# VHH binders against q84jc2: the designs that were tried, part 307

Target 1, 232 residues: q84jc2
Amino acid sequence: MSKMRNLVEEKFLEFYESWVIQLELYLHQLLIAHNNNTMSETELRHLISKLTTHHKAYYTAKWAAIREDVLAFFGSVWLNPLENACSWLTGWKPSMVFRMVDRLRKSRVVLVEAQVKKLEELRVKTKFDEQKIEREMERYQVAMADRKMVELARLGCHVGGESVMVVEAAVRGLSMGLEKMVKAADCVRLKTLKGILDILTPPQCVEFLAAAATFQVQLRRWGNRRHYVTHS
Key: E = the ipSAE of ESMFold2; O = the ipSAE of OpenDDE; V2 = 0.75 times the mean of E and O plus 0.25 times the DockQ between their complexes.

## First folded at step 18 (VHH)

Design ma3 (framework vhh_7aqx_2; at its last look DockQ between E and O 0.67; V2 from the best seeds 0.00; counts 0 for: pae E 5.9 > 2, unsure alone 57.1 < 65)
Fold by OpenDDE, look of step 18:
Structure ma3 (fold): chain B 232 residues (1-232), chain A 125 residues (1-125)
Amino acid sequence: as target 1 above (232 residues)
Amino acid sequence: QVQLQESGGGLVQAGGSLRLSCTTSGFTFSDYAFSWFRQAPGEEREFVGAISWSGGSTDYADSVKGRFTISRDNAKNTFYLQMNSLKTEDTAVYYCAADWIADLLEGSPSEYDYWGQGTQVTVSS
């Protein structure tokens, strides 16, 4: 049974579908660039910038949407169950990308000692930031059984106009906390991404971005096939 | 080497105008969002305003809304703070800052990637 979607869900679903299509196009370009050793550094940097801009567009849209309804992102109807299962606080787990970097190292990509050191520092920082967010989430989750939630539960048993208003206010309060956590997580994601891109050379960046995009696109495809999900 | 350098500060009478500039180097200007902060003596550094990486949006502190305007010139690797209708309360050291994701933060205090050294703005009565 298809669930009724609110306006935020519908709009973001439409956005995300388009966004993914564009990502696939960029992936194609990344792969071409990766296989073409004749591209100049300037050209590679331009391509990298396009990808980063694309990702920024996603978060711009996301943060606009979560301002309206952050709860929509905890259901994420635009994602299939597999994608959702792999999500950490409404997105990819920041520390995961270092595994992709490690994959590069196992390939023909040679990282100099200075890069390795910087990546390790970034990894440590990223993990620390993740843990910090997780602690905050834990605190939040434990605190959910507070007075407001108790009141919400009490009012939930009685249908009435006044009760509805109180419930809505309570939900808004809860949503604000969640929004804060989501934004914090996204900041860690973006900072981690930028950190990696700053450490890697343009050719390495292209390879990394290609790997990341491939993973994202394939995860979606695999999930769609497995669960017969069509978002359009 | 990354550099941010403020200029345009000075003494101005209340009701007057100043235009601050922040010239940058050492990074891809177009990829960054930019912000202005200010710090008065004995006070904490406070957010003044920001401009998105795309230049499509700006955000301002309530205290400066309608009076201050931020703009950017990608060709010059420079962004600006136009300050009109200045008040004595606007007296502070003004700092420019750059961050890769600052445009998402809606003016919230955060750790910016890069900071300028600051420029003094003094508004006399």
Scores: ipSAE 0.301, ipTM 0.681, lowest interface PAE 1.8, mean pLDDT 89
Fold by ESMFold2, look of step 18:
Structure ma3 (fold): chain B 232 residues (1-232), chain A 125 residues (1-125)
Amino acid sequence: as target 1 above (232 residues)
Amino acid sequence: QVQLQESGGGLVQAGGSLRLSCTTSGFTFSDYAFSWFRQAPGEEREFVGAISWSGGSTDYADSVKGRFTISRDNAKNTFYLQMNSLKTEDTAVYYCAADWIADLLEGSPSEYDYWGQGTQVTVSS
C-alpha cells in the first residue's frame, strides 16, 4: 500500500507540474483573445477546444492514478467515522464554479435571458448530482462505521496477521468505493464545465476559461498541498 | 440539435457478420465518447461496448469480447460496431449513445447524454 501510494503520488505531482505550466501558457492565449476583437469565431472555438482537451487530460491522468492508489488523494478522514460532514471528494464542490460565472455576469459578461435560464437549470442539475453523491457518501460512511475495521481502529493497531488481514480487506473495500465516488464527483465537475461552455458564446467562454485558469494558477502559487486542479 | 442515427441493422444467419453505423450531428464529434447498447424484448438495456473520446481505448461486455469491434471515423462523424460470429442471443435493438466524458470502466445508461432511436438486429439459426 505505502509503496504504491509514494510512487503514484510522485508521478502524478510531476504530471501536475507540467500540466499547470501548460495551463499558464493557455492563460496567456486566453487573455490575448479576450483583449483582441480581431479573432474569428473559428479561432476562438479552437482555443476553447484546446482548454477543454487540457482539462480532460488532467482527469485522465488523475483517474489513472486513482486506479493505482485512491488513498493518495485523501487524508485520514475516511478512517474517522465520527466525522459526519461530506469532505467533497478530492476537489471543490462542483457547484462552486457558478460563483465564478456569477462574478463575471456582474462585471464583464452580459448574458441574455435564454442563457440565464439555461445556467439556472444547469445549476439545479449540478446541485442534484452533488446531493446524490452526498447521499451515497453518507450511506457508505454508515456502512463502514458498523464494520470490524472501525472497532480495530478504536482499539489501535495490533501487530499480527489476523489484525493486518482484517484491515487490509477493509482497506480494499474502502478503496474500491472511494474510487467510484471520486470518479462520480469528477464526472459532475467535467459535465458542469461542458454545460457552461455550451451555454456561453465563444467570447464568453474565453472570459470564463481565463478566470478559471487564473484561479487555478493562484492555487499553485499559494503552495496548496493538493496540487490537483479542483475547480475545472 | 444533437442527432444520432443508427443504420445497418437487419436479418443475418448465426455465424455471420453485420456492421452497424451511427451517424452524428449537432456536436463536435471528436470531443465525445461513444457506446453501443442493446435491448432484447422483455430485458433491460445492456452495455455492448464503448470507445473513448480520444479513440485510444475500447471496452466491451464479456458476452461480446473477441467478436465485436468498435471504431470511429472522425472525418465522417460516424462510429461503428463490427459484429462477427453472431449468435441468436445477439438478437436485439441496438442503440448508439454519446457522452462527453464516458468512463470506460463505469458504463451506465444514466451517464450518457445522447441516444439514437435504435436499429433491429435479428440473428436466425
Scores: ipSAE 0.078, ipTM 0.530, lowest interface PAE 5.9, mean pLDDT 76
ESMFold2 (binder alone), look of step 18: mean pLDDT 76; pTM 0.781

Design ma30 (framework vhh_7aqx_2; at its last look DockQ between E and O 0.52; V2 from the best seeds 0.00; counts 0 for: pae E 6.6 > 2, unsure alone 64.97 < 65)
Fold by ESMFold2, look of step 18:
Structure ma30 (fold): chain B 232 residues (1-232), chain A 125 residues (1-125)
Amino acid sequence: as target 1 above (232 residues)
Amino acid sequence: QVQLQESGGGLVQAGGSLRLSCTTSGFTFYDYAFSWFRQAPGEEREFVGAISWSGGSTDYADSVKGRFTISRDNAKNTFYLQMNSLKTEDTAVYYCAADWIADVLEGSPSEYDYWGQGTQVTVSS
């Protein structure tokens, strides 16, 4: 007997493998730009735009997959029940990206006082947005407590016309709410990324994106069987 | 220098059609989702519809659903609002707006990065 991944997981795994390969190619371009002091600001901004477009394409594919089956991004690939897996809604906590910014500041990247102030403001806003999502996530814990009924309806068990209709409506409502919450978290991730790139100069953006791409490529090598995806 | 400029407004009879254009410059067109808002005198700006940065997703206010269509032409750095079956209630100043993420467009006007100056649409009976 063979185990089968569900259709949504298999499609997204295939997408993700290709997406990471392209990210590795962009990493090489970032490294060249970092080491080549003759690149114009226009060329650097074009490369930065390629990276942001690549990241937005990841979320476009993810959101399409979630539309088909949001629960595929929770559950069976995680060791603990959905409660633990929902701690940050299918991705990295947005504020953790500031640790990467802090690391760059301690190396060779010099930030002007105005940039430091703007980064601190963005950090505070990002944390505020995270806390708002965390409070909303707690409200969905109650809906998840009825997991047995949701699981039975999803597996096609039928106990009666009206009770099945009520259970099916509850499952659809939970899925819609969960999709909205995952998208809200992803939007915070993308807003934080854009905010950082708007504050940094083009050469600083190249260094930041190279660090982020390096981290993500390493994570791929360690976790390609776990079906979870991270972005900074 | 970032600019959004609406065009195509004017006077039209009820039941008629009109196409608004929003031409953009000064930013990478592909990075942004675009939306249309409208504002009648003495009222707040009302969401009309939005199109994602890829062009693959659109959303519309209930009051215009089925009558209005948003599209984008990446080669011309332009996006459009095709308005069909116009009603006198559609009379307003129409604004185009750009936002970096499509899903954030479902919020208030203050969430948008850039705005056009507006174009008047007047629908007469």
Scores: ipSAE 0.014, ipTM 0.418, lowest interface PAE 6.6, mean pLDDT 75
Fold by OpenDDE, look of step 18:
Structure ma30 (fold): chain B 232 residues (1-232), chain A 125 residues (1-125)
Amino acid sequence: as target 1 above (232 residues)
Amino acid sequence: QVQLQESGGGLVQAGGSLRLSCTTSGFTFYDYAFSWFRQAPGEEREFVGAISWSGGSTDYADSVKGRFTISRDNAKNTFYLQMNSLKTEDTAVYYCAADWIADVLEGSPSEYDYWGQGTQVTVSS
């Protein structure tokens, strides 16, 4: 059964498809830069800025879309099942990126002691922030069976004119809470990303961003192949 | 060294207009989102408005919607708060803030990366 998509889903799907294509192009550039030891620091920083700008563009679009329909992002029809399964509150798990940093350490990237210490501090902070959000989400989920939701459920059994308005009001209330949590999660993502980029040298940043982009692109490809998902 | 400096504050009569400026240095201006906050005596610091990284989106507190406008000029490393139809209730110290993360979020003041020192705005009856 084909799920009917609303306007928000359709628009964001189109956006995301284009965004991913551009990400792949940037990934190619990152890989070239990584293999080219002759690039200047200025050039590397420029490339890093392109990637960070690209990511900011994603969240700009996302936050605009969630104002209209945050629930669309809990279905995320633009993602395949594998991508969705790996999602935490409508995006990547912030603490996951430290695994990528660890990979850098294994790939002959030498981090100085000061960097290691700062990364550890950031990791701890990130984990703390994640847990805080998870607790809030848990509280929200437990509270779903509140008076408003019970009323929503009751009214939902009788589809009629006045009942529809009440249902919509209830849904709006729920959506506001979800939107807050999603934005909070996104903030943790971006803080974590910024934190890592501030700690790493430009060459290290390029390698990190390449790894992250590779993971994202490959996850999508693997998921599409596995589940025979075709994106326009 | 990162610096944010507010200017344009002062005394104005109710119904009048002021334009605040926040001039920045020490960081890449176009990479940041910007916000204005204000704090009245005895009150908590409150969100006034924000402008996104791209400048394509703005957000305002309900109390200032329709009266205040935020804009940015990347070439001058400066963003602005145009305040029209000022009320006595708008009297406060106004602060500019910068954040690398928040595009258009009211956010908690504690989440912003950099702050100005503030400029006094007094609206007389």
Scores: ipSAE 0.390, ipTM 0.732, lowest interface PAE 1.5, mean pLDDT 89
ESMFold2 (binder alone), look of step 18: mean pLDDT 79; pTM 0.809

Design ma31 (framework vhh_7aqx_2; at its last look DockQ between E and O 0.28; V2 from the best seeds 0.00; counts 0 for: pae O 8.7 > 2)
Fold by ESMFold2, look of step 18:
Order: sequence, then structure tokens, then C-alpha cells
Structure ma31 (fold): chain B 232 residues (1-232), chain A 125 residues (1-125)
Amino acid sequence: as target 1 above (232 residues)
Amino acid sequence: QVQLQESGGGLVQAGGSLRLSCTTSGFTFDDYAFSWFRQAPGEEREFVGAISWSGGYTDYADSVKGRFTISRDNAKNTFYLQMNSLKTEDTAVYYCAADWIAEYLEGSPSFYDYWGQGTQVTVSS
């Protein structure tokens, strides 16, 4: 049991299961608000705030966990294979949210020209931030390819106290660089989400958050159904 | 309404010390990362240093490393810049800036949504 998961992975898996359950409960509230036009603007803003706080709690826990083991977040044990396959730097690609806004705009969200202009400006900013992160990540790509070699050296395949100290320093250096890049990507995700919520009206925010939560819950449920299928 | 207000600027002799404060209102202080920027006359704003929303990460411009210290006091909703061993080159208007839930801040001013009005720091020779 302990061989499958280290302490960081076990703790975050437990957290993530609870976090998704709570997200499903908030999704229920979002769907009620979407289908019921009796809620005031203040009530909608309160619900939006609860969703925002819930997402902040996820990143608070994640950033604490990556301080201990950032590599656990590349191919996470708490995500099913479908969720992991959709990841860009340990999470959703920031530009995906604009695809969701576009789909909502075509079906049920009506945006005025001022909102459309602000959303385009935010999309350009998000693209710029993504490109900057990808440029910086080029420096870490060779280190990720060498991960197996670093782990073998750490296991003392060829020893000496000096060799252990060199390996430990190299692993720490890689982990610190990856931690910085993962947090930078997470900041782009959060800034993009906040930017969208600031541009949209409260009813539009409820529709957007409901769509995003629905997608995340469905992705997990669909991937979990396929996860139980044996392949050997 | 979100507001940031700098204070603690003034005139100080080279080699001296000064402490700037940035007080905030209209948002939850604990959820923000903060940065100090400075601008000398005729120049663009330049990054001085930043502290993450958790307080676990700080970053400084090379020109101030070892002399300036950034801290935050969440109980007082206040963000500080302790400036030691001041040089005449540190003379500038100092601005605080805030960005929501950032652990590693960019040094470019264009990425910050909220700014204070600035406080003058003048270091005499």
C-alpha cells in the first residue's frame, strides 16, 4: 500500500476526493440558480464567491503539497488516466476556458460588445503568459527526460558520500525549478478565471461556473468508468 | 472598492534606513501577492521585490538583494518594505501593487491589476 503512494500522494488523494465531492455539491447549487430566476444579484455573487473560494482552497493545498514533492503532480495518482491525459503542466490549459465561453455564447450566454472586447484582451494576455511559460519550460525538459537516471543515482547504483550529496543537490535544483513553473502555470489559470468572472455578469458567471464544474465532474466520472476496465 | 496606500516615504541620508508600508482595503488581504516597484524621474517603473500570497516565496531585483526585505502582516492588512544601506540610486517614487493568488510574481508592471498612488523616497548624498 505504502509502495504505491508516498505520504504526499496519500494525503493529496484524500484531499482531492473530498474536494471533488464538495465541487459536486456546489454544482447542484449552480444548477438550481441557473434554472431559477428568483435569486438576487447579491445571492448570485455569494454563490460565485463560494466557488472562487473552493478553487482557491484547491491551489492552497496543491502548493503546500508541491513544496514537498512536485514530481507527484506529473502523472498524479489521484487523477484517472483521462484526467491526466488532458493536463498541461499539472492542470487544465488556461486557454480551454475560452472554448467554454465561446460554446456558452453560441447557446445561452448573451454578451455585449464591451464584454467581447475585454474577453479578447484577456485571451491575448493569457496567450502571452502561456508562451512565456513554455519558453521557460524548455530549460527543464532535458531534466525531466533524465528523471530515471537521477532516481537510479539516488538509489546508489554507484556510491560515495560525495555522490549522494551531488545527487541530492541536483534533485533539489530540479524540484525547485519545476515548483516555480507549476506555480506560474497555476497563476495563469487563476488570473484567467478571475478575469473572466470579472467581465461576466453574475448570471453569466453562474452559467460559466456550472459548465466548468459539469465538465470536470463528467471527465472524472467518465474516466473512472473506463478505469475499472482491465487491460491485462 | 479596492485600494492600496503607501506610506513611510521621505528624505534620508545615504547609508540610512527607511520602512515603507502598504495598507489595503476592499479585498481579502490574505489572498493577494504584493510587489514593490519604483520609478525615478524620466524612467520606467522597475521591479524591486515581491512576496507571495502565502508569504513562502520572496523575490528581489539584483540591485537591492541583501539590503531590502519584504514582509507581510496579515493581521494588520499591511505589506512592508524595509530598506537598509540606502544609496542615492534608490531615490524614486515607490509603488505597491497587488495580484490575486500569485505564488511567483512577474517583474513586469503590466501584469498587476491594483496599484497604490506612490510614496517618494529621496536619498541624499
Scores: ipSAE 0.012, ipTM 0.399, lowest interface PAE 7.8, mean pLDDT 78
Fold by OpenDDE, look of step 18:
Structure ma31 (fold): chain B 232 residues (1-232), chain A 125 residues (1-125)
Amino acid sequence: as target 1 above (232 residues)
Amino acid sequence: QVQLQESGGGLVQAGGSLRLSCTTSGFTFDDYAFSWFRQAPGEEREFVGAISWSGGYTDYADSVKGRFTISRDNAKNTFYLQMNSLKTEDTAVYYCAADWIAEYLEGSPSFYDYWGQGTQVTVSS
């Protein structure tokens, strides 16, 4: 039984499908650039800019959508179960990208001492911010058993137009906290990404972005194959 | 050198309008998002609003929603705060700020890369 999708889910699903296709195209370009040492710095920067713009577009769309229905992103019908399982507050966990950076270091990428130091500082900051959000999330989750939720549950047991309106209002109130947490998480994601790109050289950025895009695309592909999910 | 300069502040009567400008230099304007903050005497600096790099996304504090509008002009390297229906409580020093992800930072001023010097806005009763 296919769950009836709301308008927000449908629109974002369509957006995301197109967005992923474009990501794959960029991934191809990144890989070519990575394997071709003949590209100029200007060309590399241009490619990096395209990718960053692409990511900005995603979050622009996401934030527009969460204003309407933040809960849609906790279901994320546009993602397969594997993608969802790997999600932290409706997206990738910020600290995860440092593992990708570490991989680069092992793959013959030479980072100067200054870069290593800055990356470590960024890692510490990122982890701190993640923990802060997690504490807030914990607080919120504990609070879910408060009087408001009890009232919501009580109202949910009754059938009637007035009751429905009250329940909807209550749900909206509860969603505000979630929206705040999602925005905070996305902020950490974007700051982390920006920080990494500011530290790395253009060739290193291309390699990093290629790795990140590869991971995202492959995770989707693996999940689709494993769970036999076909997105329209 | 990166520079942000506010202009357009001044004295206005309650119910009036004012338009602030922030002129920038020293970075690629098109790549950045922008925000406005304000600080009243004895109060903490508070978020007013933000505009994305593309201009397609804006966010505002609840206290100014429906009254204030942020826009940007890439050709002039300038972004704006249009303030309508001004109240005495809007009296503050207004700051413009820039960051690669300013539209996502909201009340996190510590994350912003660049700040203006501020411009005084006074709303009289």
Scores: ipSAE 0.009, ipTM 0.280, lowest interface PAE 8.7, mean pLDDT 87
ESMFold2 (binder alone), look of step 18: mean pLDDT 79; pTM 0.806

Design ma32 (framework vhh_7aqx_2; at its last look DockQ between E and O 0.40; V2 from the best seeds 0.00; counts 0 for: pae E 8.2 > 2, grease 24.8 > 24.2)
Fold by ESMFold2, look of step 18:
Structure ma32 (fold): chain B 232 residues (1-232), chain A 125 residues (1-125)
Amino acid sequence: as target 1 above (232 residues)
Amino acid sequence: QVQLQESGGGLVQAGGSLRLSCTTSGFDFSDYAFSWFRQAPGEEREFVGAISWYGGSTDYADSVKGRFTISRDNAKNTFYLQMNSLKTEDTAVYYCAADWIAEILEGSPSYYDYWGQGTQVTVSS
């Protein structure tokens, strides 16, 4: 018998379960705000701030955890297989959020031309940042391959004790590189979210946040319920 | 209203050291990433270094790596640039900048919402 989870994974699983429950509570508040046309702009901005703070708390906890074990976030035990299949560098792909904005535009969210222009500029910037991260990941992968060839050459000189230290240093260097890339991707996610919320009016922000939270909650519920069949 | 104010600039001989300070007010200091930029006459602003809002990551331009160190003091709402082994090429106006919850690969000036007025650093032979 072996343990399939380490302490980092167990801690973050507990955190994530609690975080999603709180997101569901905020979703309920967003839906009430969406349907309640008597709420003031100040009240809407306060609710939007609560959602922003909630997302910042997620990344604060995530970045503390990846310092200890970044690999836990590639194929995470706190996500179901559907959620993991949708991941780009341990999270949602920033450019994909604009599909949600596009869907809202086709429904009932009316955007003025100034907002549309700013959203397109943000979309282009977001895609550019994604491509930059992908190019840096490629350079990292090349460096990994070159490092392995140097280690294999050194092992051919039978220096066992020093070979172990070199391999351990290389593995730590690879982990630090992955941590940097994950944090960079998360930064693009947060900047994209902030950019969208800055462009939209408070009522439009509530609609966007409600749609985003609904998608995340539904993805989790669908994936979790796939594992059994109910006929009774 | 957000305020960033640099101090500590001046004239220094090559090989010397200088510490710049950026004092901030009007926002929650802990929510911001901070960066130093510099600009020589007739040139574009050049990235010097940054520290993430989380505080776990720093990046430096290759031209200053190993000589400059960025730090922050949350109790004083102040961000620092320690400059050692100064060269005449380091002569520039130095700006501090703040960006909400950022951890970015090599910063572009367009990423930063708030800027200081700049402080002159002059390194003489």
Scores: ipSAE 0.012, ipTM 0.359, lowest interface PAE 8.2, mean pLDDT 80
Fold by OpenDDE, look of step 18:
Structure ma32 (fold): chain B 232 residues (1-232), chain A 125 residues (1-125)
Amino acid sequence: as target 1 above (232 residues)
Amino acid sequence: QVQLQESGGGLVQAGGSLRLSCTTSGFDFSDYAFSWFRQAPGEEREFVGAISWYGGSTDYADSVKGRFTISRDNAKNTFYLQMNSLKTEDTAVYYCAADWIAEILEGSPSYYDYWGQGTQVTVSS
């Protein structure tokens, strides 16, 4: 049976499709900038700013949507199965981006010792924050078998008018914890991104952002081909 | 250099009102989310509320919902905490904080890059 999409899913799907298209355009610009050694620092910073603004727009939209229905993001109908499989708490794993940074180090990009040290500090902090969130998530998941959930299950077995309202209220209560965890995860993502961009030089930032965007776009393409999924 | 400076604290009677201000400098005000925290003696620093960098979306701790309001003025690089119906339990040092994220909801203090020095709020019975 085809799952009927709710209004939140439909709206965010539309948003995300447009957002990805714009990301691809920015990726093209990043690649050009990366291969063009004649671009000024001002120009590079401008491009970086466009990308960061683009990402901020995503999280702005996401957080607006999760206030309405956080559960929509645990299904994420706008993503293909591969994208979903690679998701951690409704998004990319923060510590993953350090793999991209490592790629930079193996490339023509020379990081000075001070940068390497700062990146390592950031990596440690990021991992610590991830673990903290995971522990909280675990606690939450274990607690799902508490009295409230038992009551919800009990009510769910009886399809009656008054019971529906109670069930909905219970679900909203349960969603509160999930919403907090998702937002916490997103904060770690944004802090990690900000941290990396603060450490890298503008040319390095462009290369990093190009790598990140490439990964995101290609993951989507690979997933779509593999599973024959089209969202547009 | 980044600076955050609180003002507006003081002594007020229970049931009264107070408005705190946080003036900022050294960064693009429009790109930052802002939060208020408070810390009572012997207690941990706790989240009071936050306002996003986009659309002015706000979030509040349950203990202050309906009584406190956060706003921002981008032209003045200042954000505010309007405190109404104050209670004795609201007595604390209030801190303003800033971070480069879209929105902050009950964020851990560890996530914030910039802090003010704090301003004392005392609510008498």
Scores: ipSAE 0.025, ipTM 0.442, lowest interface PAE 3.8, mean pLDDT 87
ESMFold2 (binder alone), look of step 18: mean pLDDT 80; pTM 0.810

Design ma4 (framework vhh_7aqx_2; at its last look DockQ between E and O 0.34; V2 from the best seeds 0.00; counts 0 for: pae E 5.5 > 2)
Fold by OpenDDE, look of step 18:
Structure ma4 (fold): chain B 232 residues (1-232), chain A 125 residues (1-125)
Amino acid sequence: as target 1 above (232 residues)
Amino acid sequence: QVQLQESGGGLVQAGGSLRLSCTTSGFTFSDYAFSWFRQAPGEEREFVGAISWSGGSTDYADSVKGRFTISRDNAKNTFYLQMNSLKTEDTAVYYCAADWIADILEGSPSEYDYWGQGTQVTVSS
């Protein structure tokens, strides 16, 4: 039975479908650029900028949506079960991208010592930030059994007009905390992405972005096939 | 060289209006989100408001909501803080800031990439 989707879910689903289609188009361009050694640095930087803008568009939409209903992103009906299973706090885990960078190193990509050092520093910082968020989430989760939640639990069996208002207030309080955590996580994602792009050369950036986009697109495809999920 | 320069500050009577400008150079303006902060004497620097990369989203501190408006002009590499219905409590040094990521707004100072030198705003009774 298909779960009824709220307005936020429906809107974001539509957005995300379009966003992914565009990502695939950019992926194609990235692959072409990667295989074409004749592209100028300016051209490569332009392509990189397109991708970064695309990602920023995603977060712009996401942050607008979470203001309305952050809980929608903890269900993420626009994602298949595989995508959801691979998600960390409503998105990709920041530290994961360093594995993609490592893949580059194993390829024909030669990183200079200075780059390696900077990447390592970034990795450490990213992990630290992730852990900090996880600790905060843990604290939040433990604190869920606060007075408001107890009241919610008490009223849960007695649905009435006044009770509904109390429940809504409690849920709003919870949602605010979750929204903060989600935004914090997204900040770490974006910082990590920016950090990597600043360290890598334009050709390396293109290869990295291609790898990342490939992973995202393939994960979606694999998940859809496995679970027979169609979002349209 | 990256530069952020505030302008438009000064003395204004309560109920009046000011428009601050932050002119930027040394980076791709369109790639950054922008924020305004302020610091009163003896107080901590506080968040005033922010505008997203696309300009489609803005956020404001509760103390300035409905009175202040942030906008950006990509063609001029400048973003603005329109301050209306000014109060004595709005007296502070106002700083503009830029960040490639900045959209975690909830009044907490985040680590911004670049900062201006600040401009004094004084609201008299």
Scores: ipSAE 0.434, ipTM 0.749, lowest interface PAE 1.3, mean pLDDT 89
Fold by ESMFold2, look of step 18:
Structure ma4 (fold): chain B 232 residues (1-232), chain A 125 residues (1-125)
Amino acid sequence: as target 1 above (232 residues)
Amino acid sequence: QVQLQESGGGLVQAGGSLRLSCTTSGFTFSDYAFSWFRQAPGEEREFVGAISWSGGSTDYADSVKGRFTISRDNAKNTFYLQMNSLKTEDTAVYYCAADWIADILEGSPSEYDYWGQGTQVTVSS
C-alpha cells in the first residue's frame, strides 16, 4: 500500500537525476567532438577525462550510500523498471560493454591487430572476474532469501532478547557481505572501462563513450516514457 | 610516455623535516589517486600514505600518522609528502605511485599503474 523512501533512497534519487542531466550534457560534447576532426589530441584527452571523472564521481557517491543501505541498490527507486531489469549486481554487467565495442568495429571504427588482441585479452579477464563474483554472490543470494524467513520469525517473537540479538547479527553480516560484493562488481566495471580507454585511441574513446552514454540515456528515456490515452 | 619523478630526498638529522615532491606527465593528473611507498634495505616496499583522485580523503600507515602529510596540486601535476619529526627508522628509498582507482582498492604495489624511480631519504642520529 504505502510506498515510503528512506533517507538514503531520497538523497540518491536527487543525486542520480542531477548526475544523468550532466551525463546528457557531456554526451552533447562527445557528439560534437565525434563530428569535429580538427580537435587536437590534447582536447580529446581532456574531454575523455571529464567523462571518466563523471563516472568515478558516480561510484564515489554510490559507495558512500551503500555503506548506509546496500539493499537500496537492489531494485532502486531512482531507476525505471527497464533500467532495473538490465542490472547485474546493482549496475551494468561488465562484459556487456564489449558488445558495444564490437558494434563500433562493424560500423566506422577501424582497430589495428594489436588493439584487437588486447581487447580480447581484456574481455577474457573481465568474464573471468564476473564468473568469480557470480559464484560468491550465489551464496549471498541464498542468505538474502533466508533473511525473509528470519525476519518473519523475528516479527512473531514479541519478547526474547537473545533471539533478537541472533537475528540482528545475521542481518548485519548479510548486509556487510553484500556491500563487499557490490564494491567488487563496481571495481570490475571501472577497471574494464579504464582498460578499454587505454587500448583505444582518443578519437575511438570519444566514439565509445558517446555510444555508452547514448545507451544509458536512451534506456532512461524509453523506460520513463509515458503513454497517454489518445482521443478519437 | 607516462613519467613520475621524485625529488626532495637527502640526508637529514633526526627530528628534522623533508618535503618530497612527485611530478607527473603523460596522463591526466586529476584522474589518478597517488600514494607514497618506501623500502628499507632488505625489506619489502611498505605503504606510507595515499590521497584520493578527488583529494577528499587521505590514508596513512600507523608508523607515520601524525608526522607525515600528503597533498596534491592539480595545477602543477604534483603530489607531495611533508615529513616532520623524522626518525632513523624512516630511512628508506621513497617511491611515488599512481593508480586510476587505488583509493577504491586496498593499496598494493601490484595494483598500481605507474611508479617513480625512487628518492633516497637518510635520517642520521
Scores: ipSAE 0.056, ipTM 0.451, lowest interface PAE 5.5, mean pLDDT 80
ESMFold2 (binder alone), look of step 18: mean pLDDT 79; pTM 0.802

